# VHH binders against o13842: the designs that were tried, part 27

Target 1, 320 residues: o13842
Amino acid sequence: MYETRDLTGNAGKPVDTNPWPNNSKIAVSFVVNYEEGGERSLLYEDEGFETFLTEAGLMPFPNRPVRERSIESCFEYGSRCGFWRILNLFKKHKVPFTCWAIGQAVEKNPVVVGAMEEAGCEVGSHSHRWINYEGVPPETEYEHIKKSVQAIQKASPSNSAPRSWYTGRASLNTRKLVCQVYKDLGLPQPFDSDEYNDDYPYWVADPLASKPGAEDDKGLLIVPYTLEVNDMKYAVAPGFCNSDDFYTYARDAFDVLYEEGLEGAPKMMTIGLHCRLTGRPGRFRGLQKLMEHITSKEGVWVATREQIAQAWSAKHPYKA
Below, E stands for the ipSAE of ESMFold2; O stands for the ipSAE of OpenDDE; V2 stands for 0.75 times the mean of E and O plus 0.25 times the DockQ between their complexes.

## First folded at step 12 (VHH; framework vhh_7d4b_2)

Design w3 (at its last look DockQ between E and O 0.01; V2 from the best seeds 0.00; counts 0 for: pae O 12.9 > 2, placed apart)
Fold by OpenDDE, look of step 12:
Structure w3 (fold): chain B 320 residues (1-320), chain A 124 residues (1-124)
Amino acid sequence: as target 1 above (320 residues)
Amino acid sequence: QVQLVESGGGVVQPGRSLRLSCAASGFTFRYYAMGWYRQAPGKQRELVASISTKGGSTNYADSVKGRFTISRDNSKNTMYLQMNSLKPEDTAVYYCAKEVSGWYSGSDTYFDYWGQGTQVTVSS
């Protein structure tokens, strides 16, 4: 599926002078990754404790087959406190975010799904476990995909299935498996966000098509994500040292894109968040300032990724 | 293939009630939000009501709030519209609609398929 790469994109050419509703100059997508309870732990029959995106950053000690309670409890802060702090901010400003929820995490704290729906937020899927799926057998990944969809749908008061998909540490099989699972479950095709390579949504060939461009090729919509305007940088080197680093970087990214929008090229912006990271008081201030900055501007559309996907596909349908 | 078949329309006097039904097939009904549209002669098609997959959330046009009730029975693949206190301005062809996605967002729902419609006429 990934035998070739498109390194050209739009080649700097204008794509759409008015892609968003109400002549918005920018579409802003906040994403909240909800992973707490899906991380690695002996409790969940993993080989060790979680070492990715923790307060320890790059671990000063190797992973061991033990429970590390300090790490577990930090993740718990995300679900017990951080998540709600973030949600309340968005409610206060009357704007939505998109959540990518780990299925196992939702199973352990399903009340978060209802709270997000009530707040007008979108709940997408982050797969079932927060793990690296490289090297995972396709059959296992298939089951994880299915379980995550079912877990989220079960937790949803409206019985809504996730429409947005993001694995993150995906395998080369992930995209096709996701589409297959949705098809097998009788659900509409999701849109994929496991790309970081554009300021606009775009189409790729349907992974389930007989061949690209065939009659049964209905396309797959990509809504790009970001690893740079992302609070994950708090937990990696060189990363963000404080909330001002996060705020300044995100603000600058917004301003550049916003200005381009004013000049006739409205684009989308993604901001990635994690409950246990930005949800901490010391980091939360950065998000507060960012929210004030973004919402103070005219012509800003803070949207769910589903809304962005729908707006884009309405004007730019897939052409095989 | 997706099929939506409306029924229950007819001619009634003002103040009376009608109950529309939509029989759905060709897709997993319980995974999609559904809605009712209507189109009066010379007017644009407008959303009347929408309902989430489990029926826990509903949305209504201002003109029908308090009079119309949308509901669904997922075990029967059927959606309903109870129309009470009908007015002449409710006269239109009513269409059953299927959501594009499996996510219900209330007033911001997109639909991609409609039935053939059923005529509702309210007149003295």
Scores: ipSAE 0.000, ipTM 0.244, lowest interface PAE 13.3, mean pLDDT 92
Fold by ESMFold2, look of step 12:
Structure w3 (fold): chain B 320 residues (1-320), chain A 124 residues (1-124)
Amino acid sequence: as target 1 above (320 residues)
Amino acid sequence: QVQLVESGGGVVQPGRSLRLSCAASGFTFRYYAMGWYRQAPGKQRELVASISTKGGSTNYADSVKGRFTISRDNSKNTMYLQMNSLKPEDTAVYYCAKEVSGWYSGSDTYFDYWGQGTQVTVSS
């Protein structure tokens, strides 16, 4: 796996059939990352405090073996306030999102899973901890993947296991390990979002098959994610200085893809959000403006990643 | 391919009960709200009852409140309508319906897939 790169994709050609229901010109996936409680902390016996994507600065603080309550407090805003503010906006507009939920964060605040399900949102998995899995032993990563699935399912009032997957800071082993865990738990293979390289879903060979194209190759559907239409840019460089920067960038990305759909090439778009970032009132205004813009356009489908994956697969089944 | 198959209809006397079932396939049942509609001859289709994804929220037409109960079993991909104290006015074809997926701009409908219907006739 990853021994070669697919630099071609569809070579710039539109797909043969519009998979989006109601002849929609664009499929929009809002993603809410729920990470609060899974980040590094001495409280969890980590070697230092969390320094990535925090309100306390654009650059990470030097890592050191102390608790940094200011950073922990910023994460707590996400779980205490930001999550609910964002959820309430989506409920007001009756628009669904997909959540990347960290398993440990769910264990420490399970009420968020039921709240999202009741609102019609999908709860996917973000693995168990919010850490860099590069260099984590495969057996340890396997156990984290399994723990995250079980934590989310346990917190789910409907006992639902996550169908969508995103690790983010993944290892070269992650994709195969995720598929193996789902197989071992007797669950349907998840939709994998650990790619950033296209504007529509696409198939790859099943990592568990004996070889690509073999009779046991059932495929794996990739539903790409984004690092650029993403509120993480409030906290990394080059970044957004204010909510108008976020709104303008996301609006322009939407408009480009929407116009391509009007011209016969309908695609998907992802918008990445973090509870502790966009959940702050000043930044939240940008999301409000974006929601108004998107919901004012005809021919728009806003759906969960599972819904997008199912619609795509129905029109584009895997052929080994 | 979405498929909704209704069953349990028939001819009954006023005051009696019927239980309708809707077997669902071709989609992840637990993700969608479901509903029952009915259509009497010469009339427009009307919503009878709806139920949320987990069954915690239900809604009923005024004409059936207190007499009909909607329920679902997500483990069997099945929705039910218990119809008690039936009246001749309840005579109609009853349709199982699946709520629209996601959010659509400009949509006026609650539901985007329908079964073939099952006849309920209330007469003496």
Scores: ipSAE 0.175, ipTM 0.673, lowest interface PAE 4.1, mean pLDDT 89
ESMFold2 (binder alone), look of step 12: mean pLDDT 81; pTM 0.825
ESMFold2, look of step 14: ipSAE 0.018; ipTM 0.546
ESMFold2 (binder alone), look of step 14: mean pLDDT 81; pTM 0.820
OpenDDE, look of step 14: ipSAE 0.000; ipTM 0.237
ESMFold2, look of step 15: ipSAE 0.016; ipTM 0.510
ESMFold2 (binder alone), look of step 15: mean pLDDT 80; pTM 0.816
OpenDDE, look of step 15: ipSAE 0.000; ipTM 0.203

Design w4 (at its last look DockQ between E and O 0.01; V2 from the best seeds 0.00; counts 0 for: pae E 25.1 > 2, placed apart)
Fold by OpenDDE, look of step 12:
Structure w4 (fold): chain B 320 residues (1-320), chain A 123 residues (1-123)
Amino acid sequence: as target 1 above (320 residues)
Amino acid sequence: QVQLVESGGGVVQPGRSLRLSCAASGFTFSYYAMGWYRQAPGKQRELVASISTKGGSTNYADSVKGRFTISRDNSKNTMYLQMNSLKPEDTAVYYCAKSVTGYYTSDETFDYWGQGTQVTVSS
C-alpha cells in the first residue's frame, strides 16, 4: 500500500462550483482531539511519560521510565476543564465539531461522549492509544482499532459507532486494518482523514478490494485534515507564541478559502484543536475570536466531517 | 425544501395515550436535532420535548416529564412523540420542529415547523 503517490490532484482545476448545502461558500470543520487519558504513562505500561504536545514542548531532557506527574496533570486539565470550555463555546454559537476520541481516554471519562452527542457533535475515533503506530505489529494495531470503536460505542448513549477515522501517527497498515476491523464488526465503512493533501474530499481505492477498479472496489472516502491550522503549533517550535498567532493564522486561512468560494470555488477548511491546549484560558481567547469571525460571515457551513463526507459523496460518488 | 408533516393527533379521554409522528424531508434528517412544540388556545407556543441527532439525549418540559417520550428513526426520517397518561391540559396543536444544527437549547435553535396536528383530551 502507498506504492504510488498522486501529486497532481485536480491540477488547479475547479472541482465543483456548488459542493455544499445552501450554496455555502465554504465548509468549516472544527476538530477536537480528545486524547487525555490515552497518552503514554507507566500507568498504562508504557516505557515512560508523554513527550508529544505537552506544555514543555520539546523536552529539554530525554524520556525516562518514570511517571511525570506534571505532564499527567496537564493532560487532566484537558479532560477536566479544557474540553468543557470548548464544548460550551460551540454550544453558545450553535455549531458542531467533530471529535476524534482516543478509545482509552473515553473509557476513563465516558461522560464526554454523551455530552458531545447532546450538542450535535460527531464522535469519531483516534484509535485506542495515543501512540505512534509505526513499528507496532499489525495484530496489535488491529486490536487497538477494534477496542477504540467498541469503547466509543459503549460510551455513546445511542450506541453509535464512529464514522470518522483519524489515527494521526499511523502506520502503512492503518488504513487497511481500519477497514478490515469495521468489516469484521459488521459496521459500514468509515471515512479516513489521515491525509493532509487537499482542500476537497476525494476517493481512493478500497483497501479491501481484490484490486483497484475491481467489481468489489467500493472506494474509500478521504476527508483531508490539517497540521498547520492546528493548535498543536502551540507545542512545537517554531509555533504559536500566543492566542493571537493562532487566531491570525486561522483567520487568514479562512479568508483566503472564503474568497475563493465567493469566486466560484467553495472548498473545505479544517481547524484542529486539542482540549489541553486551546482549552487553557490563555489560548482559548484565540478560538473565541476565530469563532466570532467565522460565524459573522454569510454562506458559511460549519459542519461535522460526516456531514461534509455525505454532501461530497452525494454529488461525487465513487467510480471504480 | 424543508417539509415537516405531523400525524397521529386526535381526540382521547384523560389517561389515554397517543403517538405522534413527524415525517421529515428536504434535508439530511440525521444531522439535525428535532423537537416538539405545542400551542394551546389562548396560550403561547411552548417546547414539549427535544432530541439530539442520534437520539442519545432528550429534554422534556417539566409538565410532561415521565409521561411523554420523544424518539426518532433516522432510517425513516421520522420523529415520534409517545404521549401517555394524557391530561386535559395537554390539549393543543402539536408542531414538529427542526433545529438549525445538531444542538438544541431553546426556541431560538429551531428554524422550521410543521403545520401541526390537533390533540384533544376531554371526558
Scores: ipSAE 0.020, ipTM 0.484, lowest interface PAE 5.4, mean pLDDT 93
Fold by ESMFold2, look of step 12:
Structure w4 (fold): chain B 320 residues (1-320), chain A 123 residues (1-123)
Amino acid sequence: as target 1 above (320 residues)
Amino acid sequence: QVQLVESGGGVVQPGRSLRLSCAASGFTFSYYAMGWYRQAPGKQRELVASISTKGGSTNYADSVKGRFTISRDNSKNTMYLQMNSLKPEDTAVYYCAKSVTGYYTSDETFDYWGQGTQVTVSS
């Protein structure tokens, strides 16, 4: 599936039909990662404690078979406080986000799914555990994908299965396995966000088709994500030192894409957030400033990834 | 009745600054995008700058970008044009304009105009 790379994309050409409603000049996807309770811990039979995107920085002996309660406590801040602080901001501004929800995190705190649905937000899947899936056996990854879909659907007051997918630390098998699970569950194929390579959704061949272009090739819509307009940069280098660093970078990215839209090339933008990171009060100020900036402008469509996928597909259907 | 009253024009030397004001009445100012147009003798009226309902979005003609700044104060029902580094080519009558609709788009139509204020850049 990854035998070649597509280095061309649209070759710098804008699309000829604006897919965004109300002639909007930009579609903005806020994403909230809900990972708390899915991270590595001896409590969950993992070989050690979580070391990625923590407050602990570089750790001298990170592979020890012990629990690290301080790290676990910082994750708990995300589920106990940070998630709610972020949700309340979006409710105040009356705009939605898409959640990448870890299935195990949902199982351990299912009330967040109903809270997000009540606020008009989309609950997508982040797989079952918050781990690196490279090297996980395909049959195990299949079961994790399936468990995450079922956990989210079970927690959903509307019994909704996730329509949007992001793994992050994916294997080369992940995309095909996700499509296979959705087919086996009788669900519509999800929108895949495990790409970082464009400012538009785009189609690829259905991984389950007999070959590209065959009659069974229904396509797979890619809705790209971001690792750069992302609060993970508070915890990795080179990164954000304070909330103004996050705000100014995200603002500048928004302004560039917005200006391109005003000039006839409307695009999409994603902003990635983590409950335990931006949910901290000092970092939260950056999100507040960004929200005020974005919502103060005309011709901005803040939408869920499902809404973006639907608007795109209506104007730019797959052509096998 | 919609009323737009421009002020702040005058005769200035090249390189100097002027600030134009547009006082608006007869409509809910904060619901409409606003613009500045200019018309030099013998030329077509051209859009100089426009601004969204809350001031979050602005647009400028290439000839004035970086030198002119449009702004608005919705509490005072007033729009402004700060004109810096003025050139003889900026000599024109400047008009305040109100959008037809409440939305700001690149294809926005303006339907109400003031009487204009003369700006003359000459030594």
Scores: ipSAE 0.000, ipTM 0.081, lowest interface PAE 25.1, mean pLDDT 89
ESMFold2 (binder alone), look of step 12: mean pLDDT 85; pTM 0.861

## First folded at step 14 (VHH; framework vhh_7d4b_2)

Design x1 (at its last look DockQ between E and O 0.01; V2 from the best seeds 0.00; counts 0 for: pae E 20.3 > 2, grease 24.9 > 24.2, placed apart)
Fold by OpenDDE, look of step 14:
Structure x1 (fold): chain B 320 residues (1-320), chain A 124 residues (1-124)
Amino acid sequence: as target 1 above (320 residues)
Amino acid sequence: QVQLVESGGGVVQPGRSLRLSCAASGFTFRYYAMGWYRQAPGKQRELVASISYKGGSTNYADSVKGRFTISRDNSKNTMYLQMNSLKPEDTAVYYCAKEVSGWYSGSDTYFDYWGQGTQVTVSS
């Protein structure tokens, strides 16, 4: 699946001069990663406490088999406060986001799914645990994928299964396993966002096809994500030092893409968010400013990733 | 290529009025906020007024509030600055500017692609 890399893509050529509805000049996808309650903890039979994307950044001491309550409580802030602060902002501006929810996190706080659905947001899957799946047995990852889908669907008032998939710290098996689980569950194929390599959605071969290009190859849609226009940078070095750093960077990214759209090459933009990070008041201001900036522009389509996937697929069907 | 061409400047007595125009080309005018800056001799360039892409929102420097009015006609790709009750301290080169970044809230807006400027002189 990953034996070769496409380093060319579209070779700088716009693939569509009008890919989005209403002649929009840019499609903006906000993503809210809901991870709180899915992080590593002895409570969840993990080997230690969470060290990824915490307030501490680089931990001053090695991980060990103890509970670190300070870390746990910071994650709790995300689910108790941050998430709702973010959701209210989007409701205020009447625009949606896509949530990538950790299955275990949803199980621990299922009310968030209903709230997002009511707000018109999309709830996708972030797998079941917020862990690195590289090195995890495929059988285990399969179960995690399955559980996450079921957890989200169960928590959904409409019994909706996630259509958007993003593991993040994925294994080389993840893409195929995800497709397999959905097939086994009798669900439509999801679209995959475990790529960061393009400004447009694009197709890859169906991982479940007998071979690429075969008759049973229906393709797999990739909707690229981002690690740079992402509030995760608050938790990494050198990273964002304050909300102005996040805002300025995101604003600049938007402006560049927006102008390209005005020039006849409308693209998509992704903004990644985490409840416990951007949800903090000191960092939340950046998102507020960004929202004001983006929504002040004409011809901006703030969309769920599913909407983007649908729009793209309609105009650009897979051709094996 | 983005072009901004100012016109309407001149020499006037205090209390008089001038109307500046900025003709824009080379970009989709209706999608961008626009602004007027001025620079007096020995002073830094300062924002005078800004207007949203639709023209529904405006912002003014405190020194010109109530005297200056910014407006735009998107059908003509033109922005205007009506300057009434001119004062000697309004003497400056006035520049048209196009939005490049920032958020239009009246607090901060970033501009690029400055015009050549038009001289406004207010003197007795």
Scores: ipSAE 0.000, ipTM 0.219, lowest interface PAE 14.5, mean pLDDT 92
Fold by ESMFold2, look of step 14:
Formats: sequence, structure tokens, C-alpha cells
Structure x1 (fold): chain B 320 residues (1-320), chain A 124 residues (1-124)
Amino acid sequence: as target 1 above (320 residues)
Amino acid sequence: QVQLVESGGGVVQPGRSLRLSCAASGFTFRYYAMGWYRQAPGKQRELVASISYKGGSTNYADSVKGRFTISRDNSKNTMYLQMNSLKPEDTAVYYCAKEVSGWYSGSDTYFDYWGQGTQVTVSS
């Protein structure tokens, strides 16, 4: 896998002039990353402290044997306040999001899973820890994947296993290991979002098949994600200075794809959010403005990634 | 499992040179920035030098600029520290370190894995 690249995709041609329900001109996936409690800390026997994606910035020397309470406190804002502020906005507008939930974060605050399910949101997996999986032994990564599925399912009032998957800082082994864990647990193969390369779902060969195109190749559906329409840009370069930057950028991305849909090429869009970033009041105003803009338009389908995957695969089944 | 194995330490006279090596395994070396840290007796660890994943950007502590040179050979999964004009205050255990995340390169990165260290003693 990954020894070749598909630089062509659909070569700019529309795949389907009406892929979404109700003749919708765009499918919009909001993603809320729930990571708080899964990050690096001496409390969890990590070698140091977490430095990624807070307003504290990229602090040097994170592998020192100390607790960085300021950064931990920033994460705690996400779980204590930011998550709930964001959830309440989606409930107000009666639209769902998909959550990438870190298994350990769920174990340490399981109430969030039930709250999301009651609001009609999807809870997908972000693996067990919020770390870089490059260099993690395959056996250890396998166990993390399994633990995350079990943690989310245990916290779920409906006893639902996650069907959507995103690792982010993945290894070259991650995709195959995820599929293997789901197979070993007797669960349906998940939809994979560890790609950033298209405005449509698309199929790749099943990583577990003997060879691409073989009789055992049942395919793997990719539902692309985004690092650019993403509030992580409040914390990384090139970045957003204020909520107006986030709102304007996300609005313009939405408008472009919406207009393409009106012209006969309906597509999907993802908007990535983090509880501890957009959940801050000043940044939250940008999300409020974006939600008003999106929900004021006709022909917009705000959906979970599972809903998008189901709608797409029903019309575009895998052909090995 | 990430492994970083330092070598090349020893006892040398002031003004002499020494070259440290760090053999890396258990991760895709060419994708990560690397660094050298040192810790003198009774002091905290400090960054000595760092190098981006392709080797195009380097950073040095002020105390070693012009005397130390960091380099890497991605084909051998090895990082080096050439230490010239050594002074007694360079006496320390030197540690090899790997970038904490694959999102950044060079001096702006954070390091999360450490080797066992190699002793450098500069004494007459």
C-alpha cells in the first residue's frame, strides 16, 4: 500500500450530478475532535508533556520529565467547557457532527459519548492516545486501535462501535491495522478519513485482500478529511488570527463548493474543530457565524460521515 | 520500538575534537528532525544542536556555535555531532533525541525520545 500514488482521481469530471439526498448541492461534515485526556502527560507515564494545538504554542523540550499544567489546563477547558458549548450550538441548529474521539479521553470522561448520541451526532474513533503513531510497534498500535473501539462502545448507551476512523498522525501500517482490528472484533469495516485529497468519497482496495482486485477484495471507502478548513490553524502556521479569519475562510470554501453543486457537480466539504480551540468564546463566534451562513442556504445537507458514506456507497458500490 | 544509540564519547584534552554518532531504529528516520542534548553534573539538560529531516536547517546553542557541527546520513539512519575546540564546560552526557511530532521540521520542533547518552569529558 502507498507504493504508488493516484494523482488523477476523477480528472476534474463530476462523478455524480445528484449524489446526496433531497437533491442537495453539498454535503457538509462538521468534525469535532475530542482529544482531552489522551494527550501526552507524565500522569499517563509518557516521557514528557503535550505541546500541540493549544494557545500555549509549540513549547520546546517536551520530553522533559515534568508536568506542564498550563497546557493540561488548556486541554481541560476543551472537555469542561468547549465541548459543551459546541454541542449546544449544533443542538440549537438541529444539525449533527461527527466526533473523532480518543479512546483514553472517552475512558476519562465517558458522559460525552451519550451526550453526542442523544443529540444525533456520530462518535467515530481517533485511536486510543493522542500521540504520533509513527514508530509505534505494530502490535502496540493494534492494541491501541482495539482499546479505542472498546472504550467508545462501552461508553455508548446504544452499545455502538465507531464506524468512522481517523488517526491523523498515522503510521504507514495504520490503515491495515485498523481494518484487521475490526475484522478480528467481528465488526463491519470502518470508513477511513486519513486522506486529504478529494471533495468526494472514493474507494481503494481492501488492505486485507490477498491482492488488489482479488475475490477477497471488498474495498475500503475513503471519506476525505481536511487540515485547511480546520480550527487547528488558530494554533499552527499559516494561521487564523481571529474568529473572522476562520469564519471568512470556511464560508468561502463552502460558497465555492456550493456554487459548484448548483452548476451540476455536488460535492462534500469537511470542517475540522477542536473542543479546546473553537470552544473558546472569542473563537466560537466564528463558528456561530458559519453555522448561520450554512443553515440559511437551501440544498445543504449537514450530515455525519457515516450518513455521507452510506449515501455515497449506495449509489457507487465498490467494483474490484 | 524507537531506539537511539549514542557512541563516540570519551575523555579528551581541551582544544581537541570528538565526533558523536547516533544510530536510529524503530521509526522512519528520514521523516524526522533530530537533536543533541547534553546534561552536565547537577544541571538540567539543554539543547546543543538540532537538524531538520533533510538536513537543510540547523540550530545551535550559543555556547557551541562555530565549534560544533550537526549532520545526518539518512541512508545510514545516523546523526552526527562534530565537536571541535572542546572546552572543559562541554563536559556532559550527550543525548540523541527524536522529534516529538511529524508536523514540523528543524529548530521549531519538540523532541520526545532520548537515547541512553554518551559521556564526554574534557580535562587535562
Scores: ipSAE 0.000, ipTM 0.111, lowest interface PAE 20.3, mean pLDDT 89
ESMFold2 (binder alone), look of step 14: mean pLDDT 81; pTM 0.826

Design x2 (at its last look DockQ between E and O 0.01; V2 from the best seeds 0.00; counts 0 for: pae E 23.4 > 2, placed apart)
Fold by OpenDDE, look of step 14:
Structure x2 (fold): chain B 320 residues (1-320), chain A 123 residues (1-123)
Amino acid sequence: as target 1 above (320 residues)
Amino acid sequence: QVQLVESGGGVVQPGRSLRLSCAASGFTFSYYAMGWYRQAPGKQRELVASISYKGGSTNYADSVKGRFTISRDNSKNTMYLQMNSLKPEDTAVYYCAKDVTGWYSSDETFDYWGQGTQVTVSS
């Protein structure tokens, strides 16, 4: 699976001159990471407090086995305020996003799932805990994957299981484990977004196949994500200093891809968001401006990742 | 080389009409949104109207809504501005502008401008 790297991809050639509905020149996928309540805390039997993607950026002091209430309360802002502010924006513009929800977070605030479904958004899985899974025993990760799926499905008014998967800080075992869990649960195979390496969806061999290209290889669809057009940059250095930084960067990315679409190479664009980050008023303005920019354009398809996956798969089925 | 050449300007009395044209070359015209701007003496340049690359969407300044119509003929690489019911306050140099991406959203999305054509409305 990861024994080799495909550094060629499409070799600069457009795979499809018209991959999206209505001859759209770009497919835009907004992703809202819902992590609040899944971060590290002594409350959850972790060894310390969360240090990743916080207001502090680089922590001025080392992690230790104490509760850091300032961090906890910042995450709470994401679930109490930020999430809803973001959701309302998308509702206002009548466009959807894809949520990658941490299972534990959903358990602590299940009302968000129903709200997203009502708004036409997709709810995918971000695993159960917001942790680094590298070094985590496969058995443990298996359970986390399973629990996340079940938590989301339980919280869903339609009893819908997540079809979009993104762990983020994944292990080399994650992809296979995800597929195994879904199989064991009797669910259709999800599509995977733990890659950042393309402007198009693409297929890889089914991790559960006996071997690549075998009869039981049904493929695994990859819908690439992004770490650069991502509000996580508010919490890293160097990063976004204000909402204009985020807006300008995202706008520029959109503009480039949109123009390429006009020239006959429609691609997909991903924008990553976090409730506690972009959800803050001072940063939210950037998203507002971005939304205005994107939705003002002709031939833009703002879609869920599932919709993108479906559209792509319909025209580009897996060939083992 | 991108070229935008405006024409059709002139001196007219209030209430009269003018039709401006912008001839575009040096780029794939049909791929880009276009716009009209104007600048009056002592004033800042302002958006008058914009049109999407296919012509399906248009935008107008409030001051010209109902009076001006922006259109384009992609087969001729030409954009037009039909100006009806002209007023003295419409007096300005009118500029043709090209969008960088294919659809206008703000002043920042235009990357090339013509030399302009003078429109004077006076009694």
Scores: ipSAE 0.000, ipTM 0.218, lowest interface PAE 16.5, mean pLDDT 92
Fold by ESMFold2, look of step 14:
Structure x2 (fold): chain B 320 residues (1-320), chain A 123 residues (1-123)
Amino acid sequence: as target 1 above (320 residues)
Amino acid sequence: QVQLVESGGGVVQPGRSLRLSCAASGFTFSYYAMGWYRQAPGKQRELVASISYKGGSTNYADSVKGRFTISRDNSKNTMYLQMNSLKPEDTAVYYCAKDVTGWYSSDETFDYWGQGTQVTVSS
C-alpha cells in the first residue's frame, strides 16, 4: 500500500451531484480531539513526559524519564474544563461535532462519551494511545485499535462502536490494521480520516480486498481531515498568537469554500479542535466568533463525519 | 444497529382515531429527521408526514393535512402519528423511517425503515 501517490484526485472536476441536504453550499465538520489521559507519562510506562501540543510549545530542556506535572496539569485542564466549555457552546448553537476519542483517555474519564452522545455528537476513535504509531509493531497497533473500539463502546450508553477513524500519527500499516480489526469484531468498516488532501470525501480500494478492483473490493471511504484549520497551530510555530488569528484564518477558509459552493461547487470543510487548547478562555473567544459566523449563513450544513459520509455515499457510491 | 419499532395499529371504524408510536434505537434520535410512510396493498409506499430533528418543521401529504399530526419526544426516542377522522383510504401498513442526512428530511433521503404496523379502517 502507498507504493504510489495519487496526485490527481478528481483533477479539478466538479462533483456531478450535490450530496448535501437542502441544497447546502458547504458541509462543515467540527472535530474535537479528546486526548487527555492518553498522552505519554511514566504512569503509563512510557519513557518520558508528553511534549507535543502543550502550553509549553517547544520546550527548551530535553525530555527525560521523569513526570512533568505542569504538562500533565495542562492536559487535565482539557478534560476538567475545556471539553465541557466546548461541548456547551455546541449545545447552545444546536450543532454537532465529531470527537476523535483516545481509548485510554475514555477509560480514565468515561462520562465524556455519554455527554457527547446526549448532545447529538459523534464519538469516533483516535486509537488507544496518543503516541506516534510509526514505531509500534503491527501486532501491538492491532491491539491498540481493538482496545480503543472496546473502550469507547463500553463507555457508550447506547453501546455504540465508533464509525469514524483517525489515528493522526499513523504507520504505513494503520489503515489496513483498522479495517482488519473492524472485520474481526464483526463491525462495518469505519470511515477513514487519516488524509489531508481534498475538500470532499472520496473512495479508495478496500485495503482488505485481494487486489484493487477485485470482486471482493467494497471500497473504503476517506473523509479528509485538516492540520491547517486546526487549533494545534496555537502550540506550534509559526502559528496562532491570539484567538483572532484562529478566527480570521478559519473564517477566511470557510468563506472561500462557501463562495465556491454558491458558484456551483459545494464542498466540505473540517475544523480541528483540542480541549486543552481552544478550551482556554482566551482562545475560546475565537471559536465563539467562528461559530457565530458559520451558523449565521444560509445554506450551511454543520454535520458529523458519519452524516457527511452517508450523504456522500448515497449520491456518489463506490465504483469498483 | 438502527432499529425502528412501530406500534399502535389496529382495526377502527371510519371517523375514529389512532395514535401510532415509533420506538427508535441504535442511533442518536434527537439528531435525525424522521417520517411516517404507508403502503396500501398493491400500491407504492408514500410519504405521510415528516418532522425535523427538533420538531420545528413538519410536512404532510395533502391527503392527510388537517387530520394527522406528527410529533416526537426526543427524551423517549419516540416519534408519534396522531391520526384523526380516519377514512377507509387510510388503510395501509404504516412504517417509521429515519432520514439518512440528518437535520431535515425529504422524501428522497429516508434510508432506514421499520417492519410496519397495520391500520385498517372499515365498518
Scores: ipSAE 0.000, ipTM 0.101, lowest interface PAE 23.4, mean pLDDT 88
ESMFold2 (binder alone), look of step 14: mean pLDDT 80; pTM 0.811

